# VH-VL binders against RNA-binding protein 26 (RBM26), part 14

Target 1, 75 residues: RNA-binding protein 26 (RBM26), of Homo sapiens (Human) (q5t8p6r532to606)
Amino acid sequence: TKLELRKVPPELNNISKLNEHFSRFGTLVNLQVAYNGDPEGALIQFATYEEAKKAISSTEAVLNNRFIKVYWHRE
Short names: E, the ipSAE of ESMFold2; O, the ipSAE of OpenDDE; V2, 0.75 times the mean of E and O plus 0.25 times the DockQ between their complexes.

## First folded at step 6 (VH-VL; framework fv_siltartoxatug)

Design k6 (from g1 with heavy chain Y102T F103Y; at its last look DockQ between E and O 0.80; V2 from the best seeds 0.00; counts 0 for: pae E 2.2 > 2)
Fold by OpenDDE, look of step 6:
Structure k6 (fold): chain C 75 residues (1-75), chain A 122 residues (1-122), chain B 107 residues (1-107)
Amino acid sequence: as target 1 above (75 residues)
Amino acid sequence: QVQLQESGAGLVKPSETLSLTCGVAGGSFSGYYWSWIRQPPGKGLEWIGEIYHSGSTNYNPSLKSRVTISVDTSKSQFSLKLSSVTAADTAVYYCARGGYSTYPDWGYFDYWGQGTLVTVSS
Amino acid sequence: DIQMTQSPSILSASVGDRVTITCRASQSISSWLAWYQQKPGKAPTLVIYDASSLESGVPSRFSGTESGTEFTLTISSLQPDDFATYYCQQYDRYPLTFGQGTKLEIK
């Protein structure tokens, strides 16, 4: 249920922006910016796997930035 | 094969707005990112900005305040407006295809227009 | 912004020579690097993408390599048609940026 973002520009790497984008795919239960010490990183947690899958499978550029990378988070 | 063609006035006065249009033919307009790139005489290349076929834009921060890129999907065209021009904006302006909204995506430019010279002069 | 430092700015060589142009990124760009060839009065044409992938139709004498943040374009044996200006371009992130160019001229 967790996605990890990389290469998020600092100016876009905030809770408001990330909520706005990812809430369209489902219910966010957790959101962390600057995840794991990476100022360009973020952690997005959805309520369900299906929601997370929908998000990572989306062809829509995250925050209108097609270079932002989205990965499944490995716990 | 995909063909791009720039059009618009080649002469613009200082403080006025540069306006160009790029027509795309021979391929799908939808699904791609379309860019404007310029090259001052005898100098290198500068990415101005891009627009997705749906209208989403990204601009070079160096020009963002003056740049507007728009799209007309019905005509397979996209346009560039650069306001408040100065002599520094004199350049050959290229339109180019610069990516496809799939993963992996690419941000290189595989098709270019022939370029059009825009001279800023009083 | 990611700065692409290209070297040399001018390269004089002869037909048949092996030449290498270098582009160094100011930060990691993975393999998201393209090379273009530009002849006077013409638009750039894509030569290499993804650091080492040869664009369709480009002669096999062209090749690209990467090592960390350093990228090279190599022409194994220069042909008359190869004299032009070459540019690298990163597409790791916005804004997209180019190297300042290398003019490959005949010695």
Scores: ipSAE 0.843, ipTM 0.950, lowest interface PAE 0.6, mean pLDDT 96
Fold by ESMFold2, look of step 6:
Order: structure tokens, then C-alpha cells, then sequence
Structure k6 (fold): chain C 75 residues (1-75), chain A 122 residues (1-122), chain B 107 residues (1-107)
């Protein structure tokens, strides 16, 4: 249910911006900016796997920046 | 085989607006990012900006205040307007294909137009 | 912005020479680096993408390598058709940026 973002510009790495993009795909239950001490990282958690899968499969660029990377969170 | 072709006026007066159109043939227009790139005579290449078929744009910050890139998906065309031009804007202008939405790390340019020289002179 | 610095600016060489052109990124760009060849009066053409992958139709004498933030284009045995200007370009982040170019001239 968790997605990890990398290469988010630090000046745009905030809860409001990320919520605007990701809430389109489902209900967000957790959102952490500057994840794991990385000012360019974030963690996004959806209520369901299906919502997370829809988000990671989307062709819409995060924050209008196609170089922001989205991964399944693994740990 | 994808073909790109630039068109527009080759001579523009100072302070006026440079306007170019790129026609795309021989492939899919939708799903790709389309760029304008320029090269002053005898100089290197400068990325101006890009547009997606939805109309979403990203511009080089050095030119952002003067640049508008537009798209007409029904004609498989995209356009460049550069306002308030000076002699420094004299260059060969290229359109190019770069990036596909389902392969987001594709940021190199695999197809280029032949380029068109735009001269800024009174 | 990521600055791409090429060396040398001008390289004089003879047919048959092994030629190396270097491109340095001002910060890490992973492998997101392309090389282009441009002949006078023509548009650039893609030679290498993803730092080391050879574009289809490009002769096998061209190769690319990377080490940290340094990227190298090598032509193993220079041919007459290879005299041109070469540009590197990064696509790790906006804005997309090119090196200033290396002109490969006949000695």
C-alpha cells in the first residue's frame, strides 16, 4: 500500500502538493515528506493496494515533473 | 519513421515575437514529450522547453518569461512563441521528440527536425 | 541547473586514431546521459543513450562509458565520416542541458 518517491525538488516536497496529486487515486492514510532524511524523498500510503497500484501505474507526472521517480516501498 | 518539420518566418524584427510551428508525421503524436531546442550560429545547443499532448509545459528557466509552447493534437503540431526578441535570439531552431509518458526516464531526443534559421535584425 | 562540461573543446585527429571525448556533470545524473553527433548544416543525431547504449544503426566503433559524474565517448578507429561536433546531454532533471560541444577536426 506504500509508494516511495525520489528526486522530488525539495522546495516542492510538501504535504499540500503531494496530497493534491496523489489523492486523485484514492484515500491517503499517511504522507511523509523528506522521508528517511532525504530532502528529495517522500512516502505515500494509500488505504488499499488497488489505489496504490493505480497511482504507480499512472502516466500523469508528479508535480508536472516527469523525472520524479515512484517506487513500491520495500521494508 | 517519424518526421518533424519546422516552419515559420526566418526574419524577425527586434522586440517582436518569434513564432514557429513543428509538424509531426509518420508516427504517434500522443504520449510523447515534444521539445524546442536552439543553436546560435557556431555555438552549442540550448533546450527551450517541452510540451505534452495535454498542453502541460516545462520551460528552461532562462527563457521562461518570454516562452510559450502550444500544441494542436488534432493537427499533430506544436508551436513556439518567443517574445521580445533581440539579436541574441538569432539561432537555428529545432523541434525534437523526447520522452514517452509510460517510459518516463526517456529524456534524450531520438528524432529531430532539420532546423530553421531565424535571424533577428532590423 | 546541472552544468555539463565537455573536454576538449576542439580535438584534431587523423583517420585511424582512437579518440576520446569527455563530459562531466556538475552533480550525479545516474546513467541519464546521451551523446549526439552533428555535421555542418544538419541536425544532431543520437549516438549513445543511457550513457553506454548504442543507438540502432550507429557503427560499433562508437562506445560510451561512465565513472561517477564523468562520461566518455570513444571512437576506436576514426573514420572520415566521424569528423563532426559531438554534444553530451543530461536528462536526469529539468532543465535539460547540453555540453558546450567538442569539434572533432581532421589533422
Amino acid sequence: as target 1 above (75 residues)
Amino acid sequence: QVQLQESGAGLVKPSETLSLTCGVAGGSFSGYYWSWIRQPPGKGLEWIGEIYHSGSTNYNPSLKSRVTISVDTSKSQFSLKLSSVTAADTAVYYCARGGYSTYPDWGYFDYWGQGTLVTVSS
Amino acid sequence: DIQMTQSPSILSASVGDRVTITCRASQSISSWLAWYQQKPGKAPTLVIYDASSLESGVPSRFSGTESGTEFTLTISSLQPDDFATYYCQQYDRYPLTFGQGTKLEIK
Scores: ipSAE 0.461, ipTM 0.862, lowest interface PAE 2.2, mean pLDDT 91
ESMFold2 (binder alone), look of step 6: mean pLDDT 92; pTM 0.948

## First folded at step 7 (VH-VL; framework fv_siltartoxatug)

Design m1 (from g2 with heavy chain Y103W; at its last look DockQ between E and O 0.79; V2 from the best seeds 0.78)
Fold by ESMFold2, look of step 7:
Structure m1 (fold): chain C 75 residues (1-75), chain A 121 residues (1-121), chain B 107 residues (1-107)
Amino acid sequence: as target 1 above (75 residues)
Amino acid sequence: QVQLQESGAGLVKPSETLSLTCGVAGGSFSGYYWSWIRQPPGKGLEWIGEIYHSGSTNYNPSLKSRVTISVDTSKSQFSLKLSSVTAADTAVYYCARSPFFDWDTGWFDYWGQGTLVTVSS
Amino acid sequence: DIQMTQSPSILSASVGDRVTITCRASQSISSWLAWYQQKPGKAPTLVIYDASSLESGVPSRFSGTESGTEFTLTISSLQPDDFATYYCQQYDRYPLTFGQGTKLEIK
């Protein structure tokens, strides 16, 4: 259910902007900025796998920045 | 097999607007980023900006105040307008395609032939 | 902005030579780098993407490697068709930037 973002510009790496973008795919139950000590990293957790899958399968860039990378989170 | 072709006026007066269109034939228009890139004669390459099929744009900050890129998906075309041109804007202008697959993107796999635009000065 | 610095600016070589062109990024760009070949009067053509992946139809004598912020394009045995100007380009972040070019010319 968790997606990891990388390469989020620090000025866009805030809860408000990420929530605004990712809420279109489902219900967010957790959102962490500057994840794992990376100022360009974030963690996005959806309520369900299907919502997370919809987000990572999207053909739309995150926050209009195509270089922001989206990965499944590894525990 | 995708083909890109630039078109537009080859001469532009100083202070006026440079206007180019890129026609895209073969292959899908959706799922790609479409860029304008320029090369002054005998010099290197400068990325101007890009547009996605949704109409979302990103511009080189060095040109942002003067650049508009637009898309017409029904015609498989995208365009460049560069306002207030000077002699420094004289260059060969290319349109180019970037794939966007699994968040992997940024190289240009297809380029147009390029068109020289001269600003008279 | 990420600056890409190529060396050398001009490289003279003979058919059959192994040649190496270097591109350095001003900061880490991971593997997000492409190499292009451009012949006079023509558009650039893609040679390498993702630092080391060979574009379809490009001869296997071309290869790319990376070490830190330094990227290398190698032609293992230079052919007449390979004389051109080569550009690197980073796509780690906006704005997209190119190196200034390396002209590979016949000795």
Scores: ipSAE 0.703, ipTM 0.916, lowest interface PAE 1.0, mean pLDDT 93
Fold by OpenDDE, look of step 7:
Structure m1 (fold): chain C 75 residues (1-75), chain A 121 residues (1-121), chain B 107 residues (1-107)
Amino acid sequence: as target 1 above (75 residues)
Amino acid sequence: QVQLQESGAGLVKPSETLSLTCGVAGGSFSGYYWSWIRQPPGKGLEWIGEIYHSGSTNYNPSLKSRVTISVDTSKSQFSLKLSSVTAADTAVYYCARSPFFDWDTGWFDYWGQGTLVTVSS
Amino acid sequence: DIQMTQSPSILSASVGDRVTITCRASQSISSWLAWYQQKPGKAPTLVIYDASSLESGVPSRFSGTESGTEFTLTISSLQPDDFATYYCQQYDRYPLTFGQGTKLEIK
């Protein structure tokens, strides 16, 4: 249910922007910016796996930035 | 098979707005990023900005305040407007396509022939 | 912005020569690097993408390598058609940026 973002520009790496984008795919239960000490990193957690899958499978660029990387978070 | 073609006025006066259009033929317009790139005479290349077929744009910060890129999917066209031009904006302007198969696909596989725009009084 | 520095700016070589053009990024760009060929009065054409992937239709004498932030374009045996200006371009992040170019001219 967790996605990890990388290469998020600092100006876009905030809770408001990330919520705006990812809330379209489902319910966010957790959102962390600057994840793992990476100022360009973020952690997005959805309520369900299906929601997270929908988000990571989206053909739309995250925050209109096609270079932002989206990964399944590995715990 | 995909062809891009720039069109617009080749001469613009200082302080006016440069306006170009790129027509796309021979391939799908959707699913790609469409960019404007310019090259001053005898110099290198500068990325101006891009637009996705859905209308999302990204601009080079160096030009952001003056640049507007728009799209007309019904005509398979996208356009560039660059306001408040100076002599420094004299360049060959290219439109180009970027594939979007996955993340980080930012190269340009098809280019227009380019059109010279001269800024002169 | 990520700066791409090419070297040399001008390269004189002969047909049949093996030549290498270098591009260095000011920071890590992973493998998100493309090479273009541009002839006078013409638009650039894609040669290499993803640092080492040869664009369809490009002769196999062209190749790309990467090492850290250093990237190379190699032509194993120059042909007359290869004399042109070459540019690298990063697409790791916005804004997309190009190297200043390398003019490959006939000796």
Scores: ipSAE 0.843, ipTM 0.951, lowest interface PAE 0.6, mean pLDDT 96
ESMFold2 (binder alone), look of step 7: mean pLDDT 93; pTM 0.955

Design m2 (at its last look DockQ between E and O 0.93; V2 from the best seeds 0.78)
Fold by ESMFold2, look of step 7:
Structure m2 (fold): chain C 75 residues (1-75), chain A 122 residues (1-122), chain B 107 residues (1-107)
Amino acid sequence: as target 1 above (75 residues)
Amino acid sequence: QVQLQESGAGLVKPSETLSLTCGVAGGSFSGYYWSWIRQPPGKGLEWIGEIYHSGSTNYNPSLKSRVTISVDTSKSQFSLKLSSVTAADTAVYYCARSPFFDYSDTGWFDYWGQGTLVTVSS
Amino acid sequence: DIQMTQSPSILSASVGDRVTITCRASQSISSWLAWYQQKPGKAPTLVIYDASSLESGVPSRFSGTESGTEFTLTISSLQPDDFATYYCQQYDRYPLTFGQGTKLEIK
């Protein structure tokens, strides 16, 4: 399912950077930067729930910035 | 119960390198950010930088050109080197722990060392 | 960098008083703020995190509140053990920054 990022520094909020971090947890089927008009937001979609769960349960900071927030996305 | 203890020379000459080690006893070294924080005598606190057990670092931009923080997880230690010191670097230096329980449970400092005074003087 | 400005710098009070210490952030930091107590010659100790959550073992006379970019630490009935310097710290973003401190001393 889908994870929502907040507080991504805009200069790092790009497909290459986010793919480097999140592809370690599984297959990405969608990646949206500047999500919902927020330059610091992103949406990450994995092929499976288990891959998304692995990513949100990780003890690794996104882009070496522990203040980037990761949430389950709800419709 | 986790304990942090700073060690290193308390007197450093101007232009030389300040070097400190923090030993961590008790508890897990992994899953936490390990910081150096300093306090000039009678003044407030300044965050210097941090390191994760992976070796990843983040530094205060005001000091970044002079700071190196390193970690030895096998010894449960991390260290600070601050180059080209001046009298302005005289301070009590603390090591401190910050949890990273999840992306929302991080940023405060739950355990601190006792602090060690480093004086920069000829 | 986010500047944290505390007031007052020095607060004189008596045992039993209700005291408040304020900390203002230069921009929004949500609730990502901690309060520390520091006694002379000692390291700081955590009192409050996430603006209003008491650290384990901290007496209930301590409380934290927020309104916009202003954060307050309140001690409802001051005890002798509470005379110390208090610091706020933001952890919304790098670099981590502290307020300049408020010294709470006996009147």
Scores: ipSAE 0.661, ipTM 0.903, lowest interface PAE 1.2, mean pLDDT 92
Fold by OpenDDE, look of step 7:
Structure m2 (fold): chain C 75 residues (1-75), chain A 122 residues (1-122), chain B 107 residues (1-107)
Amino acid sequence: as target 1 above (75 residues)
Amino acid sequence: QVQLQESGAGLVKPSETLSLTCGVAGGSFSGYYWSWIRQPPGKGLEWIGEIYHSGSTNYNPSLKSRVTISVDTSKSQFSLKLSSVTAADTAVYYCARSPFFDYSDTGWFDYWGQGTLVTVSS
Amino acid sequence: DIQMTQSPSILSASVGDRVTITCRASQSISSWLAWYQQKPGKAPTLVIYDASSLESGVPSRFSGTESGTEFTLTISSLQPDDFATYYCQQYDRYPLTFGQGTKLEIK
């Protein structure tokens, strides 16, 4: 249910913008910016796997930035 | 195969607005980013900006204040407007396609138009 | 912005030669680097993407390598059709930027 973002520009890497973007895919239960010490990193957690899958499978770029990378988070 | 073709006036007066259109044929318009790239005579390449088929745009900050890119999906076309032109805007203008398969494979330009010269002169 | 610096700006070589063009990024761009070939009066054509992936239809004599922020385009044995200007381009982040180009001319 967790997605990890990389290469999020600092000006876009905030709770408000990320919440706005990812809320369209489902319920966010956790959202962390500057994840893992990376100022361009973020962690997005959805309520369900299906929601997370929907997000990572989206054909639209995160925050209109096609270079933002989205990965399944590895615990 | 996919074909891109630029069209528009090749001569623009200073302070006026450059206007070009790129027509896409032979492939899907959806699922790709569409860019404008220019090349002044004898010089290198400069990325102007892009538009996704849904209408989302990104512009080069160096030109952002003067650039507008739009899309018409019904015609498989996207357009460039560059306002307040000067001689420095004289260049061959290319439209190009960027694949966007997922969040990993994107950013290069696999198909280009032949380019159209736009000269800014009074 | 990420600056891409190519070297040399001009390269003179002969048919059959092995040549290498270098592109250095001002910061890390991972492997998000493409190479283009451009002939006079023509649009650029994609040669390499993702630093080392050969575009479909491009001869195998072309190859790309990466080391840190340094990228190379190598032509193992120059053919007459290879004389052109080559550009690198990063797509690590906006704005997309190109190298200044390397003109590969016949000696």
Scores: ipSAE 0.848, ipTM 0.953, lowest interface PAE 0.6, mean pLDDT 96
ESMFold2 (binder alone), look of step 7: mean pLDDT 91; pTM 0.943
ESMFold2, look of step 8: ipSAE 0.638; ipTM 0.900
ESMFold2 (binder alone), look of step 8: mean pLDDT 91; pTM 0.943
OpenDDE, look of step 8: ipSAE 0.836; ipTM 0.950

Design m3 (at its last look DockQ between E and O 0.80; V2 from the best seeds 0.70)
Fold by ESMFold2, look of step 7:
Structure m3 (fold): chain C 75 residues (1-75), chain A 122 residues (1-122), chain B 107 residues (1-107)
Amino acid sequence: as target 1 above (75 residues)
Amino acid sequence: QVQLQESGAGLVKPSETLSLTCGVAGGSFSGYYWSWIRQPPGKGLEWIGEIYHSGSTNYNPSLKSRVTISVDTSKSQFSLKLSSVTAADTAVYYCARSPFFDYGDTGWFDYWGQGTLVTVSS
Amino acid sequence: DIQMTQSPSILSASVGDRVTITCRASQSISSWLAWYQQKPGKAPTLVIYDASSLESGVPSRFSGTESGTEFTLTISSLQPDDFATYYCQQYDRYPLTFGQGTKLEIK
């Protein structure tokens, strides 16, 4: 249910910006900026797999930056 | 195959606005980034900016104060306006397409227009 | 901005030679680099993307490699059609930037 972001410009890597973009896909139960000590990283957790799948399948660039990378997070 | 073609005036006076349109035929307009790129005669390439079919833009900071890129999806066209031109803006102007694959690493230009020379001269 | 520096600026070679053109990024760009070929009076055409992936229809004598921030385009056996100017371009982050070009000339 978790998505990992990479290459988020630090000026855009904040709770407000990420919540604004990702909440349209479902309920966010966890959101961590600067994930794992990476100022360009983030973790996005949805309540369900279906919501996370909708988010990662979107054709819209994250924060109007098509170079931000989105991966399934594997624990 | 997709075809891109630039059109617009080839001669622009200093201080005026350079205005170009790129027509896209033979392919999907949606789901791609559409860019303008220029090349002064005998010199290298400079990315000007891009637009998505939604109207979202990203511009080269070196030109951002003078650049507007717009899109008309119903006509499969996008355009460039570059204001306050000088002789330094004389170049061949290309429109180009970039694929966008579900946040995959993309950003190369797979299709280019043939280019149009715009000369800035009095 | 990420600067892309190509070397050499001009490369003279003969048909049949193995040639290598280098592009250096001013900071890490992972593998997000493309190579283009441009002939006089024509638009650039894509040769390689993702540093080492050959574009469809490009002859297999072209190859790309990377090491750190250095990227190379290699033509294993130069053909007459290969004399052109070559540009690298990074797409790791905005703004998208190109190298200044390498002109590959017949010796």
Scores: ipSAE 0.501, ipTM 0.873, lowest interface PAE 1.8, mean pLDDT 91
Fold by OpenDDE, look of step 7:
Structure m3 (fold): chain C 75 residues (1-75), chain A 122 residues (1-122), chain B 107 residues (1-107)
Amino acid sequence: as target 1 above (75 residues)
Amino acid sequence: QVQLQESGAGLVKPSETLSLTCGVAGGSFSGYYWSWIRQPPGKGLEWIGEIYHSGSTNYNPSLKSRVTISVDTSKSQFSLKLSSVTAADTAVYYCARSPFFDYGDTGWFDYWGQGTLVTVSS
Amino acid sequence: DIQMTQSPSILSASVGDRVTITCRASQSISSWLAWYQQKPGKAPTLVIYDASSLESGVPSRFSGTESGTEFTLTISSLQPDDFATYYCQQYDRYPLTFGQGTKLEIK
């Protein structure tokens, strides 16, 4: 249910913008910016796997930035 | 094969707005990013901005305040408007396609238009 | 912005020569680097993408390598058709940026 973002520009790497973008895919239960010491990183957790899958499978770029990388978060 | 073709006025007066259109034929318009790139005579290449088929845009910050890129999916076209032009905007303007396979995995330009010279002059 | 610095700006070589053009990024761009060939009066054409992937239809004498922030385009045996200006371009992040170009001319 967790997705990890990389290469998020600092000006876009805030809770408000990320919440706005990812909330369309489901319920966010956790959202962390500057995840794992990476100022361009973020962690997004959805309520369900299906929601997370929908988000990572989307053809729409995160915050209109096609270079933001989305990974499944490794526990 | 995919073909891109620029069209628009080749001469623009200072302070006016440059307006170009790129027509895409021979392939899908959806699923790609479409860019404008320019090249002043005898100089290098500068990325102006892009638009996704859905309408999402990204612009070079150096030109953002003056640039507008739009899309017409029904015609498989996208357009460039550059306002308040000066002599520095004289260049060959190219439209180009960027594949989009996954987040952060693409960003090159595999197909280009032939380019169209736009001269800014009084 | 990420600056891409190419070297040399001008390269004179002969048919049959092995030539290498270098592009250095001002910061890490992973492997998100493309090379283009441009002939006078023509649009650029894609040669290499992802630092080392050869675009379809491009002769195998072209190759790309990467080491850190340094990227190279190599032509193993220069052919008459290869004389042109080459550009590198990063697509690690916005704005997309190009190197200033390397003119490969006949000696």
Scores: ipSAE 0.823, ipTM 0.947, lowest interface PAE 0.6, mean pLDDT 95
ESMFold2 (binder alone), look of step 7: mean pLDDT 91; pTM 0.943

Design m4 (from g2 with heavy chain F101Y; at its last look DockQ between E and O 0.79; V2 from the best seeds 0.76)
Fold by ESMFold2, look of step 7:
Structure m4 (fold): chain C 75 residues (1-75), chain A 121 residues (1-121), chain B 107 residues (1-107)
Amino acid sequence: as target 1 above (75 residues)
Amino acid sequence: QVQLQESGAGLVKPSETLSLTCGVAGGSFSGYYWSWIRQPPGKGLEWIGEIYHSGSTNYNPSLKSRVTISVDTSKSQFSLKLSSVTAADTAVYYCARSPFYDYDTGWFDYWGQGTLVTVSS
Amino acid sequence: DIQMTQSPSILSASVGDRVTITCRASQSISSWLAWYQQKPGKAPTLVIYDASSLESGVPSRFSGTESGTEFTLTISSLQPDDFATYYCQQYDRYPLTFGQGTKLEIK
């Protein structure tokens, strides 16, 4: 249920901005900025797999920046 | 086999607004980023900005105060307006397409033929 | 902004030669780089994307490699159709930027 973001501009890599964008896909249960020590990284966790799947399958660029990468988080 | 074609006035007076339209044929308009790129005579390429079919834009900071890019999805067209032009804005202007699939994006797979815009009295 | 610097600015070569041109990014851009060919009076055309992936319809004599922030376009056996100006372009982040170009000339 977890998605990993990379290349988030640091000025946009904050709880408010990420929540504003990702809450449209479902309920966020965890949101970590500067994930794993990367100032451009983030972790987004949805309540369900289907919500996370909607988010990663979206045709909408994250935060109006098409170079932000979204991956399934491997655990 | 997508085709892009620029159109608009080739001669613009200083301080006025440069206005171009790119017509898109032979493919889907949705799901792509549409860019304007220019090339001053004998010089390299400069990315001006882009638009998604939703109307979302990103502009080169060097031009942002003077640039407006718009889209008309019903006509499969997008446009460029560059205000307060000077001789430095004389260039060949290209429209170009970037795919956006699986977060792999940023190259330009199709370009228009280019149109020369001269800024002169 | 990420500056892309190409070398050489002009390269003189003969049909059949192996040609390399380079592009250096001012900071890391991963593999997010494309190469374009432009002939006089024409728009650029895509040759390589993602540093090393050959665009459909481009001859296999073209190849791209990367090492750190340095990217190389190689033409293994130059053909008459290959004389043109070549540009690299990064798409790691905004604004999108191009190298200044390498003009590949006969002789």
Scores: ipSAE 0.663, ipTM 0.910, lowest interface PAE 1.2, mean pLDDT 92
Fold by OpenDDE, look of step 7:
Structure m4 (fold): chain C 75 residues (1-75), chain A 121 residues (1-121), chain B 107 residues (1-107)
Amino acid sequence: as target 1 above (75 residues)
Amino acid sequence: QVQLQESGAGLVKPSETLSLTCGVAGGSFSGYYWSWIRQPPGKGLEWIGEIYHSGSTNYNPSLKSRVTISVDTSKSQFSLKLSSVTAADTAVYYCARSPFYDYDTGWFDYWGQGTLVTVSS
Amino acid sequence: DIQMTQSPSILSASVGDRVTITCRASQSISSWLAWYQQKPGKAPTLVIYDASSLESGVPSRFSGTESGTEFTLTISSLQPDDFATYYCQQYDRYPLTFGQGTKLEIK
């Protein structure tokens, strides 16, 4: 249910922007910016796996930035 | 077999707005990023900005304040407006396509032939 | 912005020569690097993408390599059709940026 973002520009790497973008895919239960010490990183957690899958499978660029990378988070 | 073609006025006066349109034929308009790139005479290439078929745009910060890129999916066209032009904006302007198979895709596989826009009084 | 620095700016070579053009990024761009060929009065054409992937239709004498922030375009045996200006371009992040170009001319 967790997605990890990389290469998020600092001006876009905030809770408001990320919430706005990812909330359309489902319910966010956790959102963390600057994840793992990476100022361009973020952690997005959805309520369900299906929601997370929908987000990562989206053909739309995250925050309109096609270079932001989305990964399944590995715990 | 995708073809891109730039069109618009080749001469613009200083302080006016440069306006170009790129027509896309021979392929799908959706699912790609469409960019404007310019090249001053005898110089290198500068990326101006892009637009996704859905209308999302990204601009080069160096030109952001003066650039507007729009799209007309019904016509398979996208346009460039560059306001407050100066002699420094004289260049060959290219439209180009970027595949979007996945994140981190950002090269240009198809280009228009380019159109020279001269800024002169 | 990520600066792309090409070298040399001008390269004189002969048909049959092996030539290498270098592009260095000011920061890590992973493998997100493309090479273009441009002939006078023409639009650039894609040669290499993802640092080492040959674009369809491009002769196999063209190849790309990467090492850290350094990227190379190699032509194993120059053909008359290869004399042109070459540009690298990064697409690791916005804004997209190009190298200043390398003019490959006949010696």
Scores: ipSAE 0.836, ipTM 0.950, lowest interface PAE 0.6, mean pLDDT 96
ESMFold2 (binder alone), look of step 7: mean pLDDT 93; pTM 0.957

